# VHH binders against Pentatricopeptide repeat-containing protein At3g56030, mitochondrial: the designs that were tried, part 2

Target 1, 310 residues: Pentatricopeptide repeat-containing protein At3g56030, mitochondrial, of Arabidopsis thaliana (Mouse-ear cress) (q9ly43)
Amino acid sequence: STVNPNPTASPGRRTCVEFDNLIFKAGSSGDFEAVRRLLNSRVVNACFNTTATFKFLTNTDSYSSSLEDLRRILPQTDAGYTRKHSYETLIARLCKLGRIDDALVLINDMAIGEFGLSTCVFHPILNTLTKKNRIEEAWRVVELMRSHAIPVDVTSYNYFLTSHCYDGDVAEASRVLRKMEEEEEGVMSPDTRTYDALVLGACKSGRVEAAMAILRRMEEEGLSVLYATHAHVIGEMVESGYYALSVEFVMAYAGKDKRLDEENLGSLASKLIKRKRFKEAKMVLKEMSVRGLRMGDALREFHEKNVLQS

## First folded at step 4 (VHH; framework vhh_7ocj_1)

Design c10 (from h03 with E101L)
Fold by ESMFold2-Fast, scan of step 4:
Structure c10 (fold): chain B 310 residues (1-310), chain A 122 residues (1-122)
Amino acid sequence: as target 1 above (310 residues)
Amino acid sequence: QVQLVESGGGLVQAGGSLRLSCAASGFTFSSYAMGWYRQAPGKQRELVAAITSGGSTRYGDFVKGRFTISRGNAKNTVYLQMNSLSVEDTAVYYCAASPELWLKYLGGYDYWGQGTQVTVSS
């Protein structure tokens, strides 16, 4: 038993960190009856599973007895949210370990037991398979979703779109866009991740004008732009020799988000230095100094020797 | 540089047939959507036929059942087979190309040929 270190917690209740620590100890020692009790009591104490809950499960042995013990006790946890969330958390952990077949077994367990199988259970599997370029298997998982009458959402399609765009496979990326378009009318709206993938694809194809047009459309739709999306555009401008345009781009977006500004101007300055575009690099570094933006060690050294001493 | 070169146009009598070809260079043809558009004097440019990188086709309402679009990826060429031609088909026919990825969000084709004249006499 422990007392809560959080002073706002009720006396005698455990924190989520304490539950993760207790479950780690129980799981590591093979006490799965304790794991079952802790998963049940966690919800009663208004705590929820985290990415660390099943961290005792590792990739040392593909036929680990720990997974079979978990498969035995999970159906015995409290029905509803507790059981559903425990399956979701374990599936995510297995995907992180690359244990896809084991994750699919748990999905089958959820389906047979009627434990609230939903779209979000499939996301970590699709993410892992597409990142590993196991695209055919990922499409088979989409068919598994359809066989359970689970809707394929924009997030699911975004994993495929991002993977193909990253590889510069415009033909496959276009097929994914067509599949998205064939879904229910008005339900499959592009989100921030869809536009990020398209900007990446335009950049990988050397099409700066297309990347800029997609980014503009994203902004016109009121979507939040990722730091990564700016990085794609900046990188392609430099690769294509649009040095002056890249400086104009980072200046146009400057002044609203200090962290974004540090990433944009710092990244651009580094890329310009590598391309020996010292005039443009000095302009960017001067702006960073004027705005009080932090520089990494290499940029600070270059700035001190080549800009501040002038 | 991207280049599209149309051929196969000419004068034909009503009820006749023509086959247009568009030879493409300067891009990875198999990844591009291809289209045929036409423009008659004093009229707007209109879609005749389109084919995706995967081979799916779409046709303008007035040419369905008479025209067939196809592509030969090995030869970097798109074709338009025109049957049962009428005087109303008289126009300059343009080949168009774009990475299919951009069509949904950017609208329209990026690259256009110089056009080939098709004249159908009564």
Scores: ipSAE 0.015, ipTM 0.327, lowest interface PAE 6.7, mean pLDDT 83

Design c11 (from h03 with P99L)
Fold by ESMFold2-Fast, scan of step 4:
Structure c11 (fold): chain B 310 residues (1-310), chain A 122 residues (1-122)
Amino acid sequence: as target 1 above (310 residues)
Amino acid sequence: QVQLVESGGGLVQAGGSLRLSCAASGFTFSSYAMGWYRQAPGKQRELVAAITSGGSTRYGDFVKGRFTISRGNAKNTVYLQMNSLSVEDTAVYYCAASLEEWLKYLGGYDYWGQGTQVTVSS
């Protein structure tokens, strides 16, 4: 019988935060039978695993024994969603800890089980390796996928594209695109992440006109620029002297997210002031005022002084 | 506003010559790779010739030795000199512009002209 100590939850039910806290306590004390029971009961209480579920697993002296205990109990959890999601959550945690070999062992455990091995379980591994610039190891993981007849999807290639594009390495990004072309006809289709990575690469390599061309294609495909990429686009436009265009860009994407707008217009105004582009800076600050966007102290001072002098 | 305006098409007898021009505006022409494509009724669009921003050229197998692509950066214009024309060269010819060669993965060229008709009589 499950007793719920949380007064804000329905009687007899635990919250997702409460389950994570109980699993943390049980795992930290080596009570893996309690961990197993908590993972099983979670779905009944309408709660699901989170990024915090296996946070007790850390790079400490107890790592190896804790992982061995987890590998022993996971096959004993309820079949279906509970077991599959627990393996996926643990694999993601292992990747965050840099334990790639252990993540691959868990993937093999999944492959032997009732749930088939899918491309998506390799995503955290490829993401972690490419973010750490361990590119050769990431390609060896791709070869492992192919040796087991596991499809390499656009998301997998996007990790490589994003890594090389972040470094402004257009040559390596081009090699990845060529590998994508070599895949079976009709399997590879660029998505939002593909275009976003290429916009980033164009910006990082100083190719503002290339970034513009990609942005136009994204609009034609009905795709949106990702939040983080706005900063790189704005920065490169200003650095390359495309001041009017940078204003046009931030205005075109304004009105959907107040936080993004404050960041984009504020950053642009600051960069334009630094470049002594006061006419464009004034236009951006006026728009911030009209939209009720918050200005930092320096921008507010500049805006007030220029408004009062006008 | 970006525009690619083709000119120089028309009617010509087999064995004759035509010179196509494509006037570009609204972008930094000297930074773009330029290409000519053609499409005959009921056929797929095919590459005729391409020239990079640096001046390197590429041709479709069916026009090698007969056609020459060139560019005049000062006039923002790309040219296609077509010699020894045959009835098989009859098609609509399209001018295209691309900032980056690697963007071909994303469906090719960034800008396309409206096309100019070339008709070769026997």
Scores: ipSAE 0.015, ipTM 0.266, lowest interface PAE 6.7, mean pLDDT 82

Design c12 (from h03 with P99Y)
Fold by ESMFold2-Fast, scan of step 4:
Structure c12 (fold): chain B 310 residues (1-310), chain A 122 residues (1-122)
Amino acid sequence: as target 1 above (310 residues)
Amino acid sequence: QVQLVESGGGLVQAGGSLRLSCAASGFTFSSYAMGWYRQAPGKQRELVAAITSGGSTRYGDFVKGRFTISRGNAKNTVYLQMNSLSVEDTAVYYCAASYEEWLKYLGGYDYWGQGTQVTVSS
């Protein structure tokens, strides 16, 4: 009978923010029976756990019993979605705190209790370990997934690929791609994040021709590079003398975010001016003017003298 | 900029041989996988032979045992030795280059030459 589509404005029902606040107060005061009751009642109000649900759990240098209290009450929550989602949310929180060993203990609790262990539980752990360059431990987590018959998906491999590509480590990135191929030959297909990581790795290693090849493949598949990767693509194209292509790249991605357009077109124009590529620089500055994008002082002076007055 | 220039095509009698060459410039040849493709009129482009930067070779089913791909890194050139030619080998032959071992997992080639005509008469 409810017709309100906004869960935070539902009349007569607690919002997800209200549940998170109540759980924070209960957890901070050591009232874990209240935490258990709140986790159970949350689903009745069509609310779900958020990144803030277990924020009362923090890193400390002193001994803390909060995790042990949570381990005691979580098996007592309602079976099915509530229990499974609470474990998943807590594991993500522990990973954010860098408490990987504690997260692995909870995974073991889920496995022993048959609480719906799945691939998504392992993603925060792999993400955290690969970002911290704890690569051997990350591969042991992959082996743990296999021991529980949990499929190792493209997202899991993308964490390894992104880590090595960010470092410009083409050899290790290639090793990861080979492992993806070896999983059930032909089952794993690259996705947008796979291609984006490879473009980043090509740029970080100074391999502009490889970056161009991947960009062409992405275009054929209807995929686009992520915004964070744009600066590396632009820089590498200009350093390697692909001036026309750098203009095409920036123009293709323009019109979606004004601040990032200002950064992309502005940095490209500056790099082209330094390289004495005035024809391409003027094209970029004209586009900035047409789109109403802000220019730094040096670009404004160049634009006034060489574009507006010509 | 990258250039691939094929040579060595021409007219040959059935049972004869030809050696195609592809001179590469504008990239670090020794790091590239090189390939030969062919396309006859009205047909799809098909793989003839490929060679990795490490020297491993792969051949299309219709040319195994007759054609040999090789590379000369010192000369930035890839070669295709074609023996026991038949009328069915008549096609435009294209040189192709794929940068880095990454592309063997993603498939395809990055750069293509303009092609060289091979005509086999009976």
Scores: ipSAE 0.031, ipTM 0.315, lowest interface PAE 4.6, mean pLDDT 82

Design d03 (from h03 with S53E)
Fold by ESMFold2-Fast, scan of step 4:
Order: sequence, then structure tokens, then C-alpha cells
Structure d03 (fold): chain B 310 residues (1-310), chain A 122 residues (1-122)
Amino acid sequence: as target 1 above (310 residues)
Amino acid sequence: QVQLVESGGGLVQAGGSLRLSCAASGFTFSSYAMGWYRQAPGKQRELVAAITEGGSTRYGDFVKGRFTISRGNAKNTVYLQMNSLSVEDTAVYYCAASPEEWLKYLGGYDYWGQGTQVTVSS
């Protein structure tokens, strides 16, 4: 697919926050003609998608009537980006409210009206369904994407991958990876989220060395690794008894980010002390001292009594 | 940290047998897929045999029925039993390890030993 460049931002009349506030007031008062007018009057080039635009729509007694009013006015917004953007934003809001069936109705509205249905419209639906472990429904949404000739992208597959990896289900994660490999449209290249999910899955399934291999591959690809990802790896190494490997891991990643180093070496030292792995704990504390890394009070006391005093 | 040390190579006459061993250290052997590759003079490396964590095996067409791969998780060792050797089997044999088969979808991750020479005389 061809991607048109977004227009550069014009000098602002109102911010997206200001428009969101006006739309909130209009929607809350049931003035949907004002909502339509405000959606049209936004400085299109300066606006961005926000979870606050349709925040007036909530799971209250007025939900159904408000949704009916929105479905009436959205086709009447200016054609092109404004209309497409408004549908995308509302679909995301419906997903956040757990109103999946209503989100699918809006997708059908977009398809029938030819209002610029695209891959990103399906992301909030897949995200919500996979997080709620409604996996069969999520795969039906993927089939809906295909029926509209919408390509299934890496982000879409990442939702399934993350869900299975969170459960430590490496077998299902592997099947998702095979489906990604089988896609014909372009190269389905793993991104940061793909690797992050796989590291989590390897950790959850006790595959410590697989997790290390994935992290090394991320760095070779020039991808950033999240602090939380390091914490998961360290935790799983210690939980599974890979004490020497955990020391090697934190040493190998040390020297790039002082805050990450303090967190990684400090948490590892604490976990090793709790497991009475004093030899490995002393090695970590000695390295923290050499690198000038901050220790909490408990680690400082242990270090002074057991590392600095023979 | 990962080390793979091959042994058992040497000179053997055509029709003879050899047993190669690969001692692994620095990783959790039982969680890794193991393989044997070979490289003949002036040729690219080719897969001889592979064994998964679960014990499933795969062989190159040129060695099916003659070679057997096996693993001893208690000894962190993978073996290649080579029977009915021919001059065409002359090559450096390399041990390789991969943490998981599915990691190949991320471009593969292989550890390699230094290799052991097998020479088959007529």
C-alpha cells in the first residue's frame, strides 16, 4: 500500500486538548450537531488521535442513544482525513469500553461508506480481544481484515504473540511466528514488540538461554531493550537456578546506562543473597562498587560485612 | 561462555565406522536442539544430522540409513554414529547448538564447535 504524507501542521488555532474539551462538553449535553461541527472545525493538520476525544461516551444509561447519534453524524463530517480520523478515534474508544460488537458495526459503516478503512482501525479490537483472552474472536477479526483486503501487519500479530507469551505458551507463540512468516505482502520483520513478547514467553516457560539469545539478537538488530524486559530475564534466571548466567548477563549489559545498571545489579544481588548464593552476590556487589553504582541500605551493609571485611 | 568440543574424528578405511562426540558447556544442554554439520575441502557447510530437545531427528539425504544422531542430556553430549563410511564422507565435522527451533524465525542463533577432521581412505 501507498502511504500519503500527512500535511505539515499549520499554526494552531486550538490544541487537540482544547477541541477534546469542547467535544466533551457538547457530547455530555447531547448536542451532537455541535460535536459534528467541532470535528469539522478542528485544525486537521494540528490534530492527533487521543483517548479523550470521545471520553463523554461511557458505559451509562445514555450509551446506546449517544452511539446512535454518533453513527448519524459521523457520515456527515468532512470527507477524507476528518471523517476517517473520527471513525478511528471512536472505534478505539468503543474498544476501551469493551464494546467490541459496536466497534465492528462502525467498521462495517466505514466499509459500506468507503470511508478509508485501514489496518490501524483493527488494532484496538485485536488488542482488546487478545488481552481478554478471546482468541477465537480475534482470529475472526483477522479474517474480517482479509475479507476487506486489509493487510495483517506485524502489530496485529504482536497482539496474539504477546497474549500467548504472557501465558508462557511457546507452542502457540511459535504458531503465530509461522503465520507471520507465511504472509506474502512485504517482509514481516520482527520489531521491538515482537522481541519483547518472545523474551517474556521464553522467561515464563523457563527457557532462560532462549531469552538471552533473543536479547542478543535485539541488540544486533539495533533495537532498544526495555528495563522491564531485563527485570523479567534476571528474575527468571534466579528463579530457575541460573545463578552464574545471571551474573554474566548483568555484567554483559553493564556500562551503557547507569540507572539500568543500578537496577539490574542491585536487584540481582538482593535475589542472590535471599537464595544464599553468596559467592555470586559478592561478585555483583564488587562490580557495583567498582562502577560506583548506588546500593540500598541492606546491600551496603552486606557489602561492608562480607565483601570489604574479608 | 558457550563451548562445544568435538572428539572422535580421525582416519578410517572405507566401510568402517566412527563415533563423534560433542561435549557442551555454558548453556542448558537439555533445552537446546543439537546438530552435526560438515564441510568438505572447497565446499560449503552442509547439515549431516539434527536432533531436537524432544529427541526428533533429521538427516541429510547423503547419510540417511548410515548415520545416527543421539543425545545424552545427563552428560551434556551429542553423538554421531557413522557407519558404512565412504571417501565422500571426508570432511571437518562441526557440532552446532540452537536454543530453540522457533528462534530461526528471528534469523537463527547457532553456536559452533571448532570441528573435528574425518578422513576416509579407500
Scores: ipSAE 0.022, ipTM 0.298, lowest interface PAE 5.1, mean pLDDT 82

Design d05 (from h03 with S53Y)
Fold by ESMFold2-Fast, scan of step 4:
Structure d05 (fold): chain B 310 residues (1-310), chain A 122 residues (1-122)
Amino acid sequence: as target 1 above (310 residues)
Amino acid sequence: QVQLVESGGGLVQAGGSLRLSCAASGFTFSSYAMGWYRQAPGKQRELVAAITYGGSTRYGDFVKGRFTISRGNAKNTVYLQMNSLSVEDTAVYYCAASPEEWLKYLGGYDYWGQGTQVTVSS
C-alpha cells in the first residue's frame, strides 16, 4: 500500500505521519511553497511519501488550482529521489480521484523533464482503467510505455488478467497470457497475483474443478495462496452445489492460520446455513468448536440452538 | 493419481473398423483437451486427432475423412472411431490429455496413457 516505505525514524527526526500532517495543512491552506519545502526536507529526515501525502487534493472546487500549483512546484523539488517519488505519489493520487487525463499530463511532464520515468508510474493508471473496463485506453497506455522504452511487467499484465477474469472471459485472459509469453525470457514469470486472477476467472465461469487445478499448480510452484483466493473458491463451490467438497477444502487448509480458519470456516458455515445444508454446516461448526475458533453472533446463536442443544 | 486407460485396440483386416476408448480419472477433465496420438515402429509419435472440452476438433492429414474423435464429458471418456483402416494405420495408439492454454502456461502437465496396439493386416 505504501508507495515510498518509511525506514525506522531516528531520534529527533519527524515521522512520515508528521510530514503528511504538515503537508496536509500547507496544501489545504494553499501554501504550496511550504509543500515544496516539506517534500524536500522529508527525504533529508529519512522519511518518504505515503498514500496520504497528497490527501489534501480532492475533487472539489479547488482541485484545478491545486493541481496547477503542484505542477509548478514539483519541478522545483530536489532532483533525483525526491522529485521522482513526489510525481509517482501524485500520479497515484490522481488515479484514485479518477483524473486519468491529468495523470497522463504528469507523466508527460516527467518525460520532458527527464525526472526518472519508470514502470511503477504506470501501474495506478493501468489499474484504474482496467477496473473501469476502459480496456482499449489501457492498451494505449501500454503503447505509451513502449514509446518511452519502459518495460511492461507482470504487474501491468495482471491488471488486464484480473479484469477479464472477473468477467469470466477466459478467451481474453488467454490472449493476455500469450502477450506475456512474448516478453523477455526469464522476466515474465507468473506470480501470486497471476494465479489469483486465474482462480477468480475459473470461479466466475463456474469451473470449480479448474480452480482446484490452478491452486494445485500454484502450490507446486511454491507460491502462497492468498486469503482472497480461498474466499473465491469457497463461494463458487457453494454456489455450484459442491457442498461436501467445500467442507473438505476448508478442513484441508485448516490449522496454519487462526484468522484465516475463522474466516474460512465461518463464511462456509454461514453460506451452508443460508442454503439449508444443515448437516454440512453442523460439521463445520463442530470443527470450529474443536479448534477453538471464534464465531460471529449469528453462527454462535445457530450453534447453541442446533448443535450444542441437540 | 492420474490415469488414462485405453481400450478397443486389436487385430483388424484392411478396410475394417475399430473404436478406441480412453477413460480418464484423477484430474479436472473439463480443463483438458483430449487427443489421440500414434507411433509406428521406428517412427516419431504423431497426432491422430484432438478435441477440446467444447467439442472443437483437429485431425492429422492421413486420417481426415476416415477417423472421428468425440468425447463423453459426463463419463470422462474420449473416443476414436477408425473407419477404412489400412496397413499404414498399424501403430500403438496413445490417449493424451493436454491442459487448456492458460493452465499449460502456468506449468500444467500433459498426461499420457500406456497405449493400445492396433494391427491392420492386408
Scores: ipSAE 0.018, ipTM 0.376, lowest interface PAE 5.1, mean pLDDT 84

Design d07 (from h03 with R58T)
Fold by ESMFold2-Fast, scan of step 4:
Structure d07 (fold): chain B 310 residues (1-310), chain A 122 residues (1-122)
Amino acid sequence: as target 1 above (310 residues)
Amino acid sequence: QVQLVESGGGLVQAGGSLRLSCAASGFTFSSYAMGWYRQAPGKQRELVAAITSGGSTTYGDFVKGRFTISRGNAKNTVYLQMNSLSVEDTAVYYCAASPEEWLKYLGGYDYWGQGTQVTVSS
């Protein structure tokens, strides 16, 4: 089952935005019994917690006991989905605020109280730690998952892969891939985000040919290529001086998705103009015109002056 | 015991040709991806060419059109044909093997040879 964080409310029923506004008001005023009641009533009205639910919790919180008040009331919310999802949402908020130790305290609360601790609870923590390059602490969180018999999934490993690939650390990325292969005797399969991270790593290490090979592998696996994945390849080709190859690349992938084409050809044309590669830029803009693709303001101005009038 | 043994390196004049061979043993060669990397003094190791178990090839930008990678599964050997050699091709050339196709693209090969020196004089 999938959970939509922003469901459509029926006429006459409170919306998720209305619940978030009420919870914000109650939390901001220190009325945590109202917060508890509102969290319970959300489910009755077929609403779910959103990224805004605990926005009243901040690092500049002048009522320093807000987290302790939340720790007091959350065990008093309705058992099952309401309580579990409230803990998950608060943990995500604490991670966004950089309050990792506080998030770990809540995980311990969930474990002791048997409040439905699961893999998705750990995702925001691993994401935040790996983005901050706190890799040793992130691996300790993986060990904490194992100590609770919580499965380490492909999404968890993707955070480590993305971090190392962003740094161009191919050796460390390869070590993470080997750990993935060793999990549950091959049950873990690379997904679209795994390949996106690998393409990023190939690009950041200057291996344009490797990036293209990985992209072809995604297609062979039947995986949908993210717009971001194309952007990594195009960006690296231009930065490394592969101007002709970048034009060939965007032309080869053109004709299947109009929005992707507008993004790919538009972004490439802009980058080529910035690097004063006007011959290649004009070729790209001409192709955009032939295909009926929309141009941003700067590209329209350049096209009018330099392609249509030349 | 896994072994990769390179041969065919040496001294050659600019514009000349060399063919490198890598003889593999100790694993099921036909199911492995094979690659050639090079490292010149004071430079980082870079991908020259790679070939999948199915025969698909990838080349480094500076060798496209000049070098050709191929494999002989019956002989457990991968080859690198190097044509139109220039002084910039001077490096130690390494043979590499990996059972994981996507890992080879990141330079994460499982097995490496000892390397063979290629020197191109002007």
Scores: ipSAE 0.018, ipTM 0.283, lowest interface PAE 6.2, mean pLDDT 82

Design m11 (from m01 with I28T)
Fold by ESMFold2-Fast, scan of step 4:
Structure m11 (fold): chain B 310 residues (1-310), chain A 118 residues (1-118)
Amino acid sequence: as target 1 above (310 residues)
Amino acid sequence: QVQLVESGGGLVQAGGSLRLSCAASGRTFSIYAMGWYRQAPGKQRELVAAITSGGSTRYGDFVKGRFTISRGNAKNTVYLQMNSLSVEDTAVYYCAAYIGYWPSEDYWGQGTQVTVSS
């Protein structure tokens, strides 16, 4: 994402929230010359577009009149960062609304106008299409990227990989990995999101030991491990009945990050309690107490009644 | 095109040493486990040594203490250092790349002949 809000401004300048409110009012009232001026002046006030900047644009605009007005004024914004970032922010908003065809029109406008079309412009579209399982359309967007000589990066492939891994479709995930290997631009290195997707796929297909092996590889490469990555492993262990292994796992990874420990042990304890695995749950809660880890209200109540009493 | 290319095979006398190299060309194999397998005439293909994407190694019992598997910095190259060679080590040696535990297609090299003479 290109949205980087600066909420703090000097006393004489408007904040990003104030600009968003002004743009919302102007856009809602059809004053697109005011929208254009506000987009230009925002940068001067050390403020950037946010997820709320184009919130006046909705999926109930059946005639797309607001979009046509935006298409008219965006080329008239200040060249460089302001224009490029405004297109990027609007494309992201249209994707969030599911207005994919409209987002593609804006990409075409950027390409024709030579307004700095780049890989990151395509990310929201690929993300939305793959999340909605519109995979053929997503691959057509990749072809569009190639037609404009835009590099298909690891983030673009990660959207496809994540979608197939989420479905437990190891065969399709493997095809995506083969396409990544075949990239013309040299070495395409797996990142944190690539490994997260592979861990998810291993978990969804019931291969807990494979998921753990992938996680260890990720750590050996010095990549930051997402809390979500551990959550995939813990969830699958509990769902598949590997209760003792789940306790061993959270204990083995404890002691490095207090917030990760709170998430891992807390989530595991909650899942074990739900499955009536009280012996394992009590072991986890005792460890949380010994380590000084914060418990949510439900776990604290269970701990007081069942662990502290004994 | 994905290719694995083995090199370093040849004729060596018993007690000698050879170093086999396997280079993956075309794309990155950084997430792949890589291994060396061998097949002697009339025998099934057997694991000689493997190195996971994380660097963990595994050896066939008949080569432990004599052979060492390692990876190059690029992760797309694997080496097999073979010491104290015996006639029983005579075989075609194959390089393989696979995503450990991930059910995907394995990539195999064409093989390199190792012949140990008495």
Scores: ipSAE 0.013, ipTM 0.284, lowest interface PAE 7.6, mean pLDDT 80

Design m12 (from m01 with R27F I28T)
Fold by ESMFold2-Fast, scan of step 4:
Structure m12 (fold): chain B 310 residues (1-310), chain A 118 residues (1-118)
Amino acid sequence: as target 1 above (310 residues)
Amino acid sequence: QVQLVESGGGLVQAGGSLRLSCAASGFTFSIYAMGWYRQAPGKQRELVAAITSGGSTRYGDFVKGRFTISRGNAKNTVYLQMNSLSVEDTAVYYCAAYIGYWPSEDYWGQGTQVTVSS
């Protein structure tokens, strides 16, 4: 009925948003001693760092003085979770800013200080490098993980797999899968993101039937299928000229999730209209009406002029 | 080990016919599904036809009614009969064996060029 308050804060304690606002003000004014105190106090009040915690850190030139101040005060935060999580959050912020070398410096700080270096620290770095197609550097980061006895998890491999699958590079995707298979049995179980990458790779390779088979396997294994995964299949069907199959696909999958149905049928109708496939588009729009699915403005106008007024 | 060898490609005039063959070796052919794909310059590889071990077939919408996929298990060969060819059918045609579930586990032939002139 009503929006719930922050579930990790008791009445009278500061919320995560309040801590982010205070840290933003302190960091923006150069009061890094206040930042240190706020990072310590945050955990005592059962609040945690968010993606907004270090938003005051920006690109002012090639090297920010604020980063030097943060490197000075972070070792002085309370040992354990507070210090570890503050480093993790800052590394994620630096990666978002494209400051990969600075993020690696902080990883070295964590390793030297023995601040609980873990796999999740490396996720933002691998994600950023693979998205920028800096694959050799990303594998050097994997080597760095191994040098610190940090396990390379499914999420880490998924970044490489997604990158190669996006390019339709089945040979490199296969090499990544082989590396995953060489890990200890039971550690490298495929997850929803692994299957999404494989569906993407099948689609980029023009293998619609393989993509559909992977979707069925995900469902049989009880894994949640992402809306993006359906979008890969629908997009490839339309791109490859499988218009009748695309209509059959969205209709056969319909009836389980209203939001997914609205996205799938709406997206397909829009793509079919763009390709001048009006017969198939009208079939999809009629099905949307029968199922009571919401249409965006453009689809509603097309439907009214070409289906309802005919 | 696993080998797929395509044959039967070439130059043909629009309205003509070609029969492609793919000879398979190195695996138990009769229990695996087989497919034909094509790729024109600057385009992605797309499925033309597929056939299961049991003989069920699947076709791309652009070739339905014109192309027929079949298999000869005794000869470890899959065939693609292409009728009523058009200039738009010009592409390199590839044979594929669906040995694994993952795309990385599939085997591909080297491809055979089909060129349709007006």
Scores: ipSAE 0.000, ipTM 0.155, lowest interface PAE 14.9, mean pLDDT 81

